VH-VL binders against q96il0. Designs and how they scored, part 298

Target 1, 167 residues: q96il0
Amino acid sequence: APERGAERRDTAPSGVSRFCPPRKSCHDWIGPPDKYSNLRPVHFYIPENESPLEQKLRKLRQETQEWNQQFWANQNLTFSKEKEEFIHSRLKTKGLGLRTESGQKATLNAEEMADFYKEFLSKNFQKHMYYNRDWYKRNFAITFFMGKVALERIWNKLKQKQKKRSN

## First folded at step 9 (VH-VL)

Design W7 (framework fv_pabinafusp)
Fold by ESMFold2-Fast, scan of step 9:
Structure W7 (fold): chain C 167 residues (1-167), chain A 120 residues (1-120), chain B 112 residues (1-112)
Amino acid sequence: as target 1 above (167 residues)
Amino acid sequence: EVQLVQSGAEVKKPGESLKISCKGSGYSFDSYWIGWVRQMPGKGLEWMGIIYPFDSETTYSEKFKVQVTISADKSISTAYLQWSSLKASDTAMYYCARGEFYDSTYFDYWGQGTLVTVSS
Amino acid sequence: DIVMTQTPLSLSVTPGQPASISCRSSQSLLHSNRYTYLHWYLQKPGQSPQLLIYKVSNRFSGVPDRFSGSGSGTDFTLKISRVEAEDVGVYYCMQGTDYPYTFGQGTKVEIK
């Protein structure tokens, strides 16, 4: 009797995995860049025999990805909005239209844009600082769990080899 | 030094809500599990559930699933146990305890306990 | 649920004498990852429980070597080689192999 967690019956004799990326690899899959965060999402493969420790690592990586995606989507949106508003405000102050005489979108020179970047960074300094601290904390935890998973796999392999030698 | 400090004793009436706390210090709070254990007066220990503060993943004992809510606020290193409507049968000592990050099955450090008394 | 049964329920020991507590589970505690999640706690009078032994036989930090754990499958033992006055209290075994985690009913150790 087939288990609840088992794959559905194969539809083709080729042996290509239904749930894995192309090329019969049951690994994590990398998606296209997100429209807002500009980061590529990773879709994690869940093995049938996932240990509790492996599950913790995967969930930590998934949660970190979601946190990272949300942070950068919000940050990029805020940056784009404030940048456009700054450009519009500066052009209005100069008595210039939003478009050039040729119909192109009017822009500010590098020196004027430097003012915006300075203000944006200053305004968001604490937010970026906390982001960096959380990012390092999360990556430390991920690295630590990766080490634990590696040790677990080595230990299980040694136990299997030991049992094999006893026969 | 690893320490779990729980909120003070509570005396409540049936039907009232209550939220008790467990504050961790001396370790990376969001990297370890927090479990809740009930001990009714003169009785043994009962496991209620666990939470992983990093992502708020929670597992309850079926017996307690509808009776309580377990939550955590990792920004202040604090876990919570909450009742929407207390009953006299909720009178007990409640302990929080820390579970290893890779092994939630045992609790290495325990809070001092919060005594909850529910009486008219 | 896995039921944990401790014997004896109460034990009176003269100081310096050995004590032995048994814990039996209704199912094997060997997890599919090949660890056995059986743990021992001591609750001294008026105090919180404290971890003594984790995963059958590993002494927790600061626990005296007079405490030892052993067993496999469904049958586990906690031994105290020489009981001291500070060892009085209620001892609990606990399983973490399956949810819900469950405790034994406790064994009260008193000085004679």
Scores: ipSAE 0.000, ipTM 0.458, lowest interface PAE 19.6, mean pLDDT 80

Design W7a (framework fv_pabinafusp)
Fold by ESMFold2-Fast, scan of step 9:
Structure W7a (fold): chain C 167 residues (1-167), chain A 120 residues (1-120), chain B 112 residues (1-112)
Amino acid sequence: as target 1 above (167 residues)
Amino acid sequence: EVQLVQSGAEVKKPGESLKISCKGSGYSFDSYWIGWVRQMPGKGLEWMGIIYPFDSETTYSEKFKVQVTISADKSISTAYLQWSSLKASDTAMYYCARHEFYEGSYFDYWGQGTLVTVSS
Amino acid sequence: DIVMTQTPLSLSVTPGQPASISCRSSQSLLHSNRYTYLHWYLQKPGQSPQLLIYKVSNRFSGVPDRFSGSGSGTDFTLKISRVEAEDVGVYYCMQGTDYPYTFGQGTKVEIK
């Protein structure tokens, strides 16, 4: 009974779908899973009194999120495209000498699919290695800046206490 | 939106050569076969053949194998049907259609047709 | 070659009433892969054929549920539960089980 509605989508240059958080959010907002990457994005709240160091941490987190979203969106699209091309190619080859060997377009035997998965994984081995390396580097940097922000907050709290005592 | 757009109507004399076209858009052209179907004036449908544009693999109806040549140019998403020497009996509407080979051997989207008239 | 025979050749229907078209093949359309490649097309006056039903009973995208297909082996039926003005035209069955693909001679459906 649902009629066909109009869809509105805001797409990033990389092909990743964008989302819009609720207006006047006063905290970090977690969105629905992105249709391309399947990852839930976080929209960061920007306080009025954000320090330069806090801004640097937030931007690093935003940049890391965008990088992660783009990587998995691209990987998922590449996998789906190559899987479909592999299936079509093998069905065509099996059709040589016999027109219809199988009526199910999406189905090949387990041995042929295993060959595709092995080939895909080996071909993308270096790409995944570099992703993991960069992922660890980014998380280390985030942890480091989180530590710096924590120290800045402790220092500011101590400075405020001293000022209050003298005044 | 899947579309197949065919070339315009042709009026020819017996013995002349002819090549008509079918341009696909809105889908991956080289991922589907293209079929050709003839309809003589006031008559039913006759399958002529199919082609896989990716590598130009063809399958013909035996009746049409000698009469016509089916070809494709995937770089411009276009399939062709060609006669070296037309006969009056070739007067017909010619349809191209996208062929779902792997799932069911049916034609899902059809071109608008090209009317070929051969008379002296 | 597999010969496809349609009955009736012509049918006049009052709007809102049902219509039924039969298609018989000279040999079984059951392929060795267990699929039956029988399809139904509609050609409206002055238009290209359009796919209605594929593999006996599957409605193509956008085809109203008043159209249904059934059958097995050599005997197949297309039913229209409530014929509407836009349903006028020539209906063709086709077999894709073996080369050459063959069509029935067509059934003309007209409104009284």
Scores: ipSAE 0.000, ipTM 0.450, lowest interface PAE 24.5, mean pLDDT 80

Design W7b (framework fv_pabinafusp)
Fold by ESMFold2-Fast, scan of step 9:
Structure W7b (fold): chain C 167 residues (1-167), chain A 120 residues (1-120), chain B 112 residues (1-112)
Amino acid sequence: as target 1 above (167 residues)
Amino acid sequence: EVQLVQSGAEVKKPGESLKISCKGSGYSFDSYWIGWVRQMPGKGLEWMGIIYPFDSETTYSEKFKVQVTISADKSISTAYLQWSSLKASDTAMYYCARGELWDTSAFDIWGQGTLVTVSS
Amino acid sequence: DIVMTQTPLSLSVTPGQPASISCRSSQSLLHSNRYTYLHWYLQKPGQSPQLLIYKVSNRFSGVPDRFSGSGSGTDFTLKISRVEAEDVGVYYCMQGTDYPYTFGQGTKVEIK
């Protein structure tokens, strides 16, 4: 069932929050930013007489959203983990402890952190390049199907006018 | 009420042609993929291929690409699996199953199966 | 082709006891879209297969919570916390990460 498909699409991968849309919404709605990806999820409304083409478009948009949410959740977790590892490594190299004289967590200055950002971007360049490639491919497919749905709706309106004119 | 109903058992001789059917009901038939799975007597499951009935987009397992043709007629909510020339090795239970649009491998609804027996 | 190997091939379980089935793939099932297309099916005697678990750990509608799936990469497990008489049958894992889709050879579960 389409409802089961939507529920399946809303199943969060590890590290991605699950949101709950308003009961019996009759249109798409936008949820709060995901805890891990920091992206706002969209819950798609499913009309009772959804056409096969409209369903294909909706499923494509849902799948793209899940892929996008998962990518950014994983990327943000990787960034946070590697940031902490970098800070600890640099403090160890300098002969400094993990805590300051006041007992608080030790940090690096902006100049030192710039080295981390450069390394992180360099290390993840190919990953981000493939993400952008896939993002463009997915948006091309979505745009293509949006065009097909628009043409189907125009055809249905014209066909409905012909039926109305029939005596 | 969502169901896939397959055609009845067939008994054939080698060299004969055959076309078996899988009819969907209780859902929008042309919005889901239909997969075909073979199970030889006493053996496991083998994926043969899938078809999207709306536009008849089809993907085959290389093992089955030359052996069978998968087709669909969305106007009567029916998918087909056909052989031009049957062999004794085609003796098996054949299942059709419904796949999601973007997860075509998770078959959530299955037909009851069509037993095909090919013997001389 | 990706080869799916299940262990054990047969399992005899006392009613109410747990059961565990392993599924190993010849290569990682992590797709480039970051999903892992590993599904579990149950075929009861004389019946069609039925979907139990999809994408590693998601229970299909109507499947009791005593069934759970886990794993990543090449190693996956299906667990039944308390086996009941209605759970008898052949369990199959299947990969949908790459064409052709392939099934494991099956694990027969029977009651002692």
Scores: ipSAE 0.000, ipTM 0.464, lowest interface PAE 19.2, mean pLDDT 80

Design W7c (framework fv_pabinafusp)
Fold by ESMFold2-Fast, scan of step 9:
Structure W7c (fold): chain C 167 residues (1-167), chain A 120 residues (1-120), chain B 112 residues (1-112)
Amino acid sequence: as target 1 above (167 residues)
Amino acid sequence: EVQLVQSGAEVKKPGESLKISCKGSGYSFDSYWIGWVRQMPGKGLEWMGIIYPFDSETTYSEKFKVQVTISADKSISTAYLQWSSLKASDTAMYYCARSDFLEGTHFDYWGQGTLVTVSS
Amino acid sequence: DIVMTQTPLSLSVTPGQPASISCRSSQSLLHSNRYTYLHWYLQKPGQSPQLLIYKVSNRFSGVPDRFSGSGSGTDFTLKISRVEAEDVGVYYCMQGTDYPYTFGQGTKVEIK
């Protein structure tokens, strides 16, 4: 059986979407979509001389990715299951079969499906609010550590420059 | 300018092997997917599969998985579609097209097509 | 597989008049990233397909503003505000939300 959702492609920001994922790399790269979350994971390169601060940033980014993937894997399963149940229920209520005369899967129009989307979003509103809250917290932390890493790199570069000039 | 140039028309007999090509130019070839689309005479478009030339990652439509092989050689910016044994039902126009699946999955530039005719 | 159904299969339009083509999917095309991967192509007689609209409503480079796309979920529409002679051909919708990518059966647009 083909992997559930594994072939779905996620859209990344322009800069990240142009990144070429090598088979073996000394750089970060983007992998294939996760079969449950439908999100492409980022595989982080670990340099031999990674600083403790760089390690903290990398682990925070990895943990945030794992948290994000787990959330969407669960959400996608719930959405698919409830959508299928809704469609079956509506078709049964109308006395329609699950397949058309040509053998194609029977479906509902956009107006009918809007009822499902409205119900699903309403039912999951609080869950998505908590997700967004945590997403903002995680992004703030990542930005903070990115700033600290940048300052560390600038400082090290200045130290190295001064050492070279003293010779 | 972005351009995809396909190999010329082919006339083959059932049972023969065939490999057709699609050469990209005017862009970073290994940064985009190449898809193959079949159009049987007088019929619509059918997606066959895609390949990412950088690492040759390939995804097929289940209908075409055992019928054809998709490959690419990034050193010469060329993608390939191959049959080990042609059937009369393979008679069709075959298009290659470029896509950035991370950005949008749409096929933005298309080759001119390769007509494959399989008859006795 | 996601099945794409186009209506009508053919239409004949007087030059300057509007045209509308519908495309329905057997499943929602909304991806978890909140993009909807529904695209429209035009195949002019004797030519390769060409991209018109991507992700529901975005016009591809060089496509005239008389073309517009709309829709959500499972129901999508391509509109041509005033059909010109150069617009004749077969129009295809395509979904890229899930593998395998699938096309509608096509709508042939002719001038009266």
Scores: ipSAE 0.000, ipTM 0.454, lowest interface PAE 21.3, mean pLDDT 80

Design W7d (framework fv_pabinafusp)
Fold by ESMFold2-Fast, scan of step 9:
Order: C-alpha cells, then structure tokens, then sequence
Structure W7d (fold): chain C 167 residues (1-167), chain A 120 residues (1-120), chain B 112 residues (1-112)
C-alpha cells in the first residue's frame, strides 16, 4: 500500500457528528460500473455539520462525476452505433450476409477494422480535445477547493486548540 | 426539468445601459455553454456569442463584440447580456440557449426570450 | 462568414402531405474532425426556437420520426414525411462548423 496512517483530508471537521445506520455507508463509497459509461460512481457521504465550503467541494465533485459519466456513456454509445453501421456497410458492399454459414455473426478482418478506428478517432479528435481541456479545468477547481477545505480544517483546529489553551 | 428563464421585457431610451439575465435550472449550469441569439422584429435568428460559465470563457460574433458584453455568475446559475449604450437598432427579441458536447453544437434548450424595445 | 441560404422561403402544405426544405452553405460544413455541424430548428408562432435535428441527420430527443435530415458538404435537406397542424412555424438551418455560427433566413411552413 503506498500510504499508511491518517491524512488531514480524512479527518472530519471538529464538532461534526456522524450518524451511520448499520445498513448505510458512513463514508464515501464506490458503486458498480454504470451500464453505459463503464465508470464506477462515487456515492458521497454527507456529514450532519458539513461546512458551506465542504458542501461546495462535494457538489463540484458530484458535478464533475456526472459530467464524466455523461461524456463516456455518450462516447460508448456513439462508438457502438458507428462500429455496427461500419461493419454492416462493408459486409453489404462485399455482397455478404450478416451471418456466416454456421450462423455466427459475420465479422471484418483487422485491416478493415483499423480503417474504422482511424476514422472514428479522427472524427472525435476535437470532442476529445475539449474533454481533456475541461477535465483539467475541473480537476484544477477541485484541487483548489480541496486546498481551501484543508486550510479551513487546520484553522478550525488551531482556533479550538488556542481557545482551550486560553480557557 | 431543464429550464432557462429570462428576465422580463424592457423599454429603454437610446443611450441607456441595460443588463438582461438568463437563469438555468434543472441541470449542472457550469457544465454547459450558454449562447445568445438576437431576433429583430419580423426577421430571422442571429448568433451573438457564447459563454462557458465554469470559467467565463467567451466567443463573440465580430458584429456583436463591440456592441455587447456576455458574462455569467455560476454561483446563481445566471448568464447575462449587457449594453453600455443602447441604440434604436437594438430593438429585438433576445434568446439564451444551452449547448453541450453531446449535441455539438446544437442549442438544445432555449429561454422564453426577452423583448427589448429602444425608442425615444 | 459562412452564408446559409434556405429554399423555399415559404410553403403551404396540405395536412398529411410531405414537405421538403433545402439549406445551402457558401462553404463546405465538413469540419476537420470529419463531422458536419448542420442543425435544424423550428420556431412555432409566438414561441422560442426548438431543436429538431443536429449534425445533419440526428433527431433530438422527443422529435417525431416524421422529421428527417440528410445532406453533405454544402447541400442539406429537412424532410417532413407527413405534415401535421402542430408543425406550422418557421424552420431554420444553422451551421456550427466555424465561428461565427450562422442561420439560414428561415422557411415559413403553413397549412393550406
């Protein structure tokens, strides 16, 4: 394991009450892969006394997850649709049926499929470029708010410690 | 579910400033572009510009770049179209509309429109 | 700027009959990514525009299958297989291949 022990990011804010029923998650947890995007969703735990800044970070992470899920679900559906259309078109051009004499689904050789992949990547270049740009922008924003939350937690602990030291 | 709600009709005099709004709801506002489209009385549609609310990146039609300013406040899920000094020729219906990767560029949902009348 | 030209500017259709609208661009709408960004919108009387078809031939969610789009390069067609009363309005094509985005002048469809 590359990490051992507690990190500051894993520490709940001072004074936060955690209620966790026996059959519910008390922490963030990862669900099964989505049917369309093949990505595993993160279900975020909401503490009772979540700060406004912590809420903003959680919502930003949720929005980024939703955006990412939507992108890959659409991309996978587009790929599957265009792949099937390409295969059917090429088989029709060759005068071949969609099934072999053994009843198996007819397929194309690797050279023909390479043509499809090149065309698909070329057509989606701009879309993938925008995805990568937005992915970096979103991760920058998440990192920025993670830093703010970490500073808030440090400051709150220092304030509480100073208060107790004084009284 | 997805809705864009624009501010109400405006009646202004030449030389006055104006700022109209477009509030998104029912979706992640930061994840979609907002475009502005002008329709002069009895005329067709003209694209003015587009903004990405997440970082306020804007692209304008050259015709409109000097005439208007497009902005957004993602904290209240609202985009704006602003004039520093209105002209009678600015009299038109102004629409906001949403755009994303999945409909590229297709404006999929439109606001109800804001009628701006500029007369002396 | 890419100029979008629609024909006809107006047409009257008997209910249940087909209608066809053409849209021609001054330059090819084929982007370097090999997609063609040509979209069709309908503006019903007193209403905002609504998306019908995006990227030449893809129907937007909820759009009836009587609407279809086709074309390539500079020549595009919107077809309505059987026009219904609710289809009355002004139809616009739009290109998104290059900035600035530009619309056709519109085609008014009305019932005979």
Amino acid sequence: as target 1 above (167 residues)
Amino acid sequence: EVQLVQSGAEVKKPGESLKISCKGSGYSFDSYWIGWVRQMPGKGLEWMGIIYPFDSETTYSEKFKVQVTISADKSISTAYLQWSSLKASDTAMYYCARQDYFSEPGFDYWGQGTLVTVSS
Amino acid sequence: DIVMTQTPLSLSVTPGQPASISCRSSQSLLHSNRYTYLHWYLQKPGQSPQLLIYKVSNRFSGVPDRFSGSGSGTDFTLKISRVEAEDVGVYYCMQGTDYPYTFGQGTKVEIK
Scores: ipSAE 0.000, ipTM 0.490, lowest interface PAE 15.5, mean pLDDT 81

Design W8 (framework fv_cofetuzumab)
Fold by ESMFold2-Fast, scan of step 9:
Order: structure tokens, then C-alpha cells, then sequence
Structure W8 (fold): chain C 167 residues (1-167), chain A 120 residues (1-120), chain B 111 residues (1-111)
């Protein structure tokens, strides 16, 4: 298969607070991974003739993306902070400094870190349960509205066929 | 210290293909798009197309449809533009330029240009 | 495609004078309050150099004597007091829609 210049999903550069496709682009865009959440943001294409139902679906997808980004950004920040605190506390207990003699940051071995990971997972169990519940609910809603949009498009095609017949 | 360094000049016969490279340094290659622009002697700048360095997505100006192939090698931070079925009218200096994918779309850094001459 | 028309084709001025360069688009290149129009300077044998982006924003390292204005279809690049190094060809460029297009250029030459 020869390579062709196909138009499809694209990515935004790092550091933009809000990206916008060229005015007349006709596809969604995906960005690089967010620094904190490690998830890729998506900028949704807005058709010139977007129906109220299509707008509702798009806004629901945008809101779900923002919620998802916020959850993982907060989770990763919390993990990093608590990991730092745990390492600092354990090094103090051992009578060790925060830095090695070469100036590198002092670390704990994998066996010593096992206790931290176990505690972190246990402490965040309920939070992860609520995340999974809400994630499922949000995806169900998106699927439902996708179905409604599909039906609207079918109906509009039928109306277009009637118009063609009258011409 | 952002730099785009292009391959050297090319002389080709009509009907041949040419592949120009553009090696990026001084920034995160995957965070930007690479645009290709050419300029025939004494003529205006002409936009050829764009490649997203992250996914390899491309959009080519329809004037070049079926003749231009854009690719990239993320490990080498290098973008490539291949133009096939060359005509004498393709004689130009070819530039690569860095741009953002969408918001703030403009060409802030340019390669030095690659002269491509198509002659019988 | 959007056609950009630059005028005049050639502008002959002396150092210290004010230069005003025009770029007109065949349709609006403004979207949501921003105009996707850039200006570039090109000297013989060199790649273009970005001067202005989004109609009025000066690029990094560009002297304050360069300014851009306009919206919709009518845009202007102004050089308030010409320096010897400013004599070059200037191009406008739109990024509102594919394909991106450039104007025909204005050659700024010494009188």
C-alpha cells in the first residue's frame, strides 16, 4: 500500500492551555500527555451545522475528559507527595541524609517501598471505587447520546432523500 | 538554540523522486508539527503540507496530491518530505519549518533550505 | 483556497521613513476574536523570518518598530522608522484554513 497524506486525528503541542484546530478542519485532535495526569487531551471538532443534540454529546465528552484529567492529576500528585514523605521519614529513621555524598537524591530499595505501595493502595481503595463507578456512569451516558445522534443522522438522511425527490 | 538542519542540494531528472530531510534539535520533537514550504526562483512561498511529529498524521496541499509523502523518525528527530514525478516546475528551494498543530499556528523556526533543481 | 493580495508590489523608501505594507484576504481569516495572519521577512539567499503572528503579536527578538494591525480581510504591517537592515521582501501568510497560503510579497527597496 502506497503512503498517502490522509487527514485524521492530530496532536497539539505541549504547554498550550487550550488548543484549537484550523477553522475549517473536520476532525478531532488529540494532544500530548498532560504533565500531571499522563492522559492525552482531545479537542473536539465543532461542525458548522452542529445540532443541539450533537452539542450536548460533545459537551458531555469534554466534561468527562476534564473530570478524568483532574482525577488522575490529583491522584498522581498525591502519590508523589506521599511517596516523598514516606522516603523522608524512613531515611530519618535510619539516620541517613536526604542526599548521597555525590549529591544524588537518596532512595529506598524495592523491598522497603513495598510497605508504602501497600498502604497507598489500601488508603485509596474507596476513592478508586467511586472513580470506577462514575467512569462507568459517564461512559454509559456518552454511549446513550451517541445512539441518539446516530438516530438523528438517519432521520436527517431520510429527510434529505425526500427533498431530492421533490426536486 | 532550536535548529532545523536540512539535507544538501539535489539535481534530478524529470520523472524522478527527491527526498529532503529536516533534522530538529533544541526542542521536544514530538510536541510540534513540521511544515514544508517551497519557493521557486523569483516566486512566492508555497505551502506543501504538514506532518504531526507525534502521530505521523499528515495533510498535503491538494496541488501536490499523489506526489508528496511526508514521514518522520522520532528516534532521530528527523522529518522527511519526498516529492515524486518531478517536473521542471518543481525547481525550488524547499524549507521545513516548525509550527504548532492548531492554536498559535505560525512558523517560528525554519531550516536553511534545500535547493532542488529538475532539469533534462 | 484563501488568496492573499499584497500591495504595493514594490515600495521605495529611505532609511528613517515609515513603511506601510498591506495584505488583503479573499475571505475572513479571523476566528473567535483572533486573526490567523502572520508576517515574514526574507532576505536574498535566506529562509523567511517570522515577524508578526496572529495579526498583531510581535515574535521573540523582533524590534518594536515592527507592528501589525487589522482583522477580518484587511491587514497592515508597519515599520515606524526604517533601518538599513529592513530592506527585504515581506510576505503575509494565513493559517485560518487548509491549504495555508502566502501573499505575493512586497519588496522594500532603497529609494
Amino acid sequence: as target 1 above (167 residues)
Amino acid sequence: QVQLVQSGPEVKKPGASVKVSCKASGYTFDSYAVHWVRQAPGKRLEWIGVINAFEGWTYNNQDFKGRVTMTRDTSASTAYMELSRLRSEDTAVYYCARGEFYDETYFDYWGQGTSVTVSS
Amino acid sequence: EIVLTQSPATLSLSPGERATLSCRASQSVSYRGSSYLAWYQQKPGQAPRLLIYKASNRATGIPARFSGSGSGTDFTLTISSLEPEDFAVYYCQQSDEYPYTFGGGTKLEIK
Scores: ipSAE 0.000, ipTM 0.479, lowest interface PAE 16.8, mean pLDDT 80

Design W8a (framework fv_cofetuzumab)
Fold by ESMFold2-Fast, scan of step 9:
Structure W8a (fold): chain C 167 residues (1-167), chain A 120 residues (1-120), chain B 111 residues (1-111)
Amino acid sequence: as target 1 above (167 residues)
Amino acid sequence: QVQLVQSGPEVKKPGASVKVSCKASGYTFDSYAVHWVRQAPGKRLEWIGVINAFEGWTYNNQDFKGRVTMTRDTSASTAYMELSRLRSEDTAVYYCARDEFYEGSYFDYWGQGTSVTVSS
Amino acid sequence: EIVLTQSPATLSLSPGERATLSCRASQSVSYRGSSYLAWYQQKPGQAPRLLIYKASNRATGIPARFSGSGSGTDFTLTISSLEPEDFAVYYCQQSDEYPYTFGGGTKLEIK
C-alpha cells in the first residue's frame, strides 16, 4: 500500500526543510515562491491527535494547493513559449534576425506585443474559466469541511463540559 | 422556461450586411454566454463566435475575416450578430445558443434558427 | 485549430440495434481530468439538441440509451438500442480552445 509506514526506513536523510518555522508553531507556515508557478507553498501543521475529518480537510487543502501550483506553472510556461514563438514569427515576417548586432535576443515594441497579449488572453479565456470554476468548487469543499471540523470541535468541547459537570 | 427566439428570414444581395437577433427569456441573461453557429445547406455546423452577455466581451472565429460583429442589449435580453460583405457562400441557417461555460462550455439551449439567403 | 473527424460518415442500422459513433480530435481536448467534448443530435429542419457534455455526462431529459465515453483525442457516442426517433445526424463539438469546432457529422439512417 503506498501509505503504509512499515515500508518506510528510519534513515534521517537530513529531512529538515528550510521551510520549517524558526520556532515551535501550531500554525501553517508559508514558504518562498515556487520557481515555476511563482506561488508560495503552504506547509500545513499536523496536530498530534489529528482526527480523520481533520486529516481529510488537510489533504484536500494540500491537493488543492498542488492543483493550483500545476495550473500556474503550466500557464507561465505556455505564455513564455507562445511569446517567443510570436516574436520569432513577427521578426521572420519583417525579414529581421532573431538576435541584435550586440548578440541579444531581438524584441518587438510594446505596440506589437499588445497584439500578442490580447490574442493570448482571448484564446486562453476558456481555460481560465475552467480554472475559476474548479477553484470555486475546491474552495466550497474546503469551506464545507472546515465547517464540519468546527462542529466536531464544538461537540468535543460540549462532551468535555458534560464530563466535568458529572464528576 | 428557457427560450431563445431569433429574428425572421433574410434575403440579401452580395456585398450587403445582415444583422440577426436572438432574444432570451426564462433565465438571467447576464449569467450566460451566447454563441453563434451557422450551417450551410447540407454542410457541417460552423462556429462563428461567442459574446459574454455581462461584459460584452467577444471572440470571433477568424475564418470570417473580420466580417462578424457581435453585440448585446442587456435591458432587452437580446444578442445580435452582424455579418458584413456578404457572399453567396454565407447562405446558411444561423443559430444562437446558450452556453453555461462555467461548468464545461456546452450549448444547452438553441434558437430556432434564422435563414439567410445571399443571391444576386 | 482543432479538427474533429467523425466516422463513419453514414451508418445504416435497424431499430433495436446498437449504434457506435466515433469522433477523433487532431489534438487533446482534455484539460486536467475533464474532456471538453459534446455530442449533438440534429433532425431535418431543426436546431441541434445537446445529448452529451464533457464527454460522458447526459444532458437533462436525454434517454439512458445514449452514452458517451473517451478522453484525450478519441471519443465515442453509443446508442444501446436504437429507437425510430434516433435516426438523425450526430455532431461532436470541442470547447477546449477557441475557435470551437464541430465534426463533419455522422448520419444515422434506417436500413
Scores: ipSAE 0.000, ipTM 0.462, lowest interface PAE 19.4, mean pLDDT 80

Design W8b (framework fv_cofetuzumab)
Fold by ESMFold2-Fast, scan of step 9:
Structure W8b (fold): chain C 167 residues (1-167), chain A 120 residues (1-120), chain B 111 residues (1-111)
Amino acid sequence: as target 1 above (167 residues)
Amino acid sequence: QVQLVQSGPEVKKPGASVKVSCKASGYTFDSYAVHWVRQAPGKRLEWIGVINAFEGWTYNNQDFKGRVTMTRDTSASTAYMELSRLRSEDTAVYYCARGELWDESAFDIWGQGTSVTVSS
Amino acid sequence: EIVLTQSPATLSLSPGERATLSCRASQSVSYRGSSYLAWYQQKPGQAPRLLIYKASNRATGIPARFSGSGSGTDFTLTISSLEPEDFAVYYCQQSDEYPYTFGGGTKLEIK
C-alpha cells in the first residue's frame, strides 16, 4: 500500500545507508501497521552473498506479502464503506442526526453493530474461505522453500569445513 | 540497566522551538523504535510519533504534522524530537519510550520525561 | 483515529478488594486473533509503567494479581487483590493503527 511505513516520510539524517552493519541492520524489519490494510509490512534484508535459492524465497515472501496487503486493504475499505452505510441507514430509521452536538460522527452501540458484523461476515464467507485457502497454499510454498534454504546452508557449511580440513 | 535518559527541563516563549534528546543504554539501540508521547498537566497521554532507530524511518501524528521532526544518531545511541512554532497548549511533559521493531505491541521502557513550559 | 474510552473515570476501593477497569475502542483493535491493546500504570511525577500487552500478556516483573482480558472493542484490566502500591492512574493504549492512541485514564483511589 502507498502509505506503508517505509514509504511514508523517511527523514533519516544520513538518507539511505550505504553500508549495513552487523546484527539488526542485516536482518528483516517489521514496520508499523499500514493505514489501509492494518498489516505490519516486513521489509526484507538482501544479503550481499544471496544465493539464487535465497533470492527465490525472498521474492516469494515479498509477493505473498503484497498479495496479502492488497486483499486486506480492499477488505477493510469495503468494510468501512458498508459500516458507514449501515450506521447512516439505522440512524435515519431512528430519526437521529449523523453528527453529535460536538460535531463528531454519531455512532451505534456495540450491540447494534453486532447485527452489521454478522451480516458482513456471512456475506463475505466465501471470499474469506478463498483467502484462507490461498493463504495456506502460499505459506506451504514458503515453508517448503525455507526448508530448502536451510538444507543448502547446512550443506555449504559442511562442504566448507571439509575443504578446510583437507587443505 | 536498560534505560532511556532524557534532557533537562525547558522554558520557551511562544513561536520558539524545543529539541528534546533521549539517550539509550543497556540495549542495542538500532534494534528498536523510539516513540514520543506527551502529557499536559492533568491530561491524558498523547502519542506524537515514532522513529525506527535502524532505518531512520519516521511517522508523525497528523496533529503535529509540519511542526515535529524526529531524528536519531546511532553512534551516540540518542533519539531527538524537535517541536517548532510552540504555543501555550504545548506545555507538557514529553516522554520517549522504547518499542520493538518485531513486535510493536507496547512500550516497555520509558524515559523519565522532559518538562517543557511555553509562556510569554 | 481510534478513540479509547475508559470507565469509570475514578474508582475508590480499599486494599484487598478486586478492581475492574474497562477500556472500549471506537473500532476493533484485533487482528488475526491478537488484540493490540496495552495497559499502563502511572504514579504522580513518574513515567508510565507497562503492565499488559496484546490485551492479556503480563509484562516482565508485573505481579500475578494484574490480568487483562477482552478482544475486538471491549477490554478489561483486573487487579485481583489491591495492594497499597496499586493506587495510581491506569491508561489503555492501542497499537493496531496509526496514530496510536491512549484512553482518558482511570484513577484508582484509596477509600
Scores: ipSAE 0.000, ipTM 0.466, lowest interface PAE 17.4, mean pLDDT 80

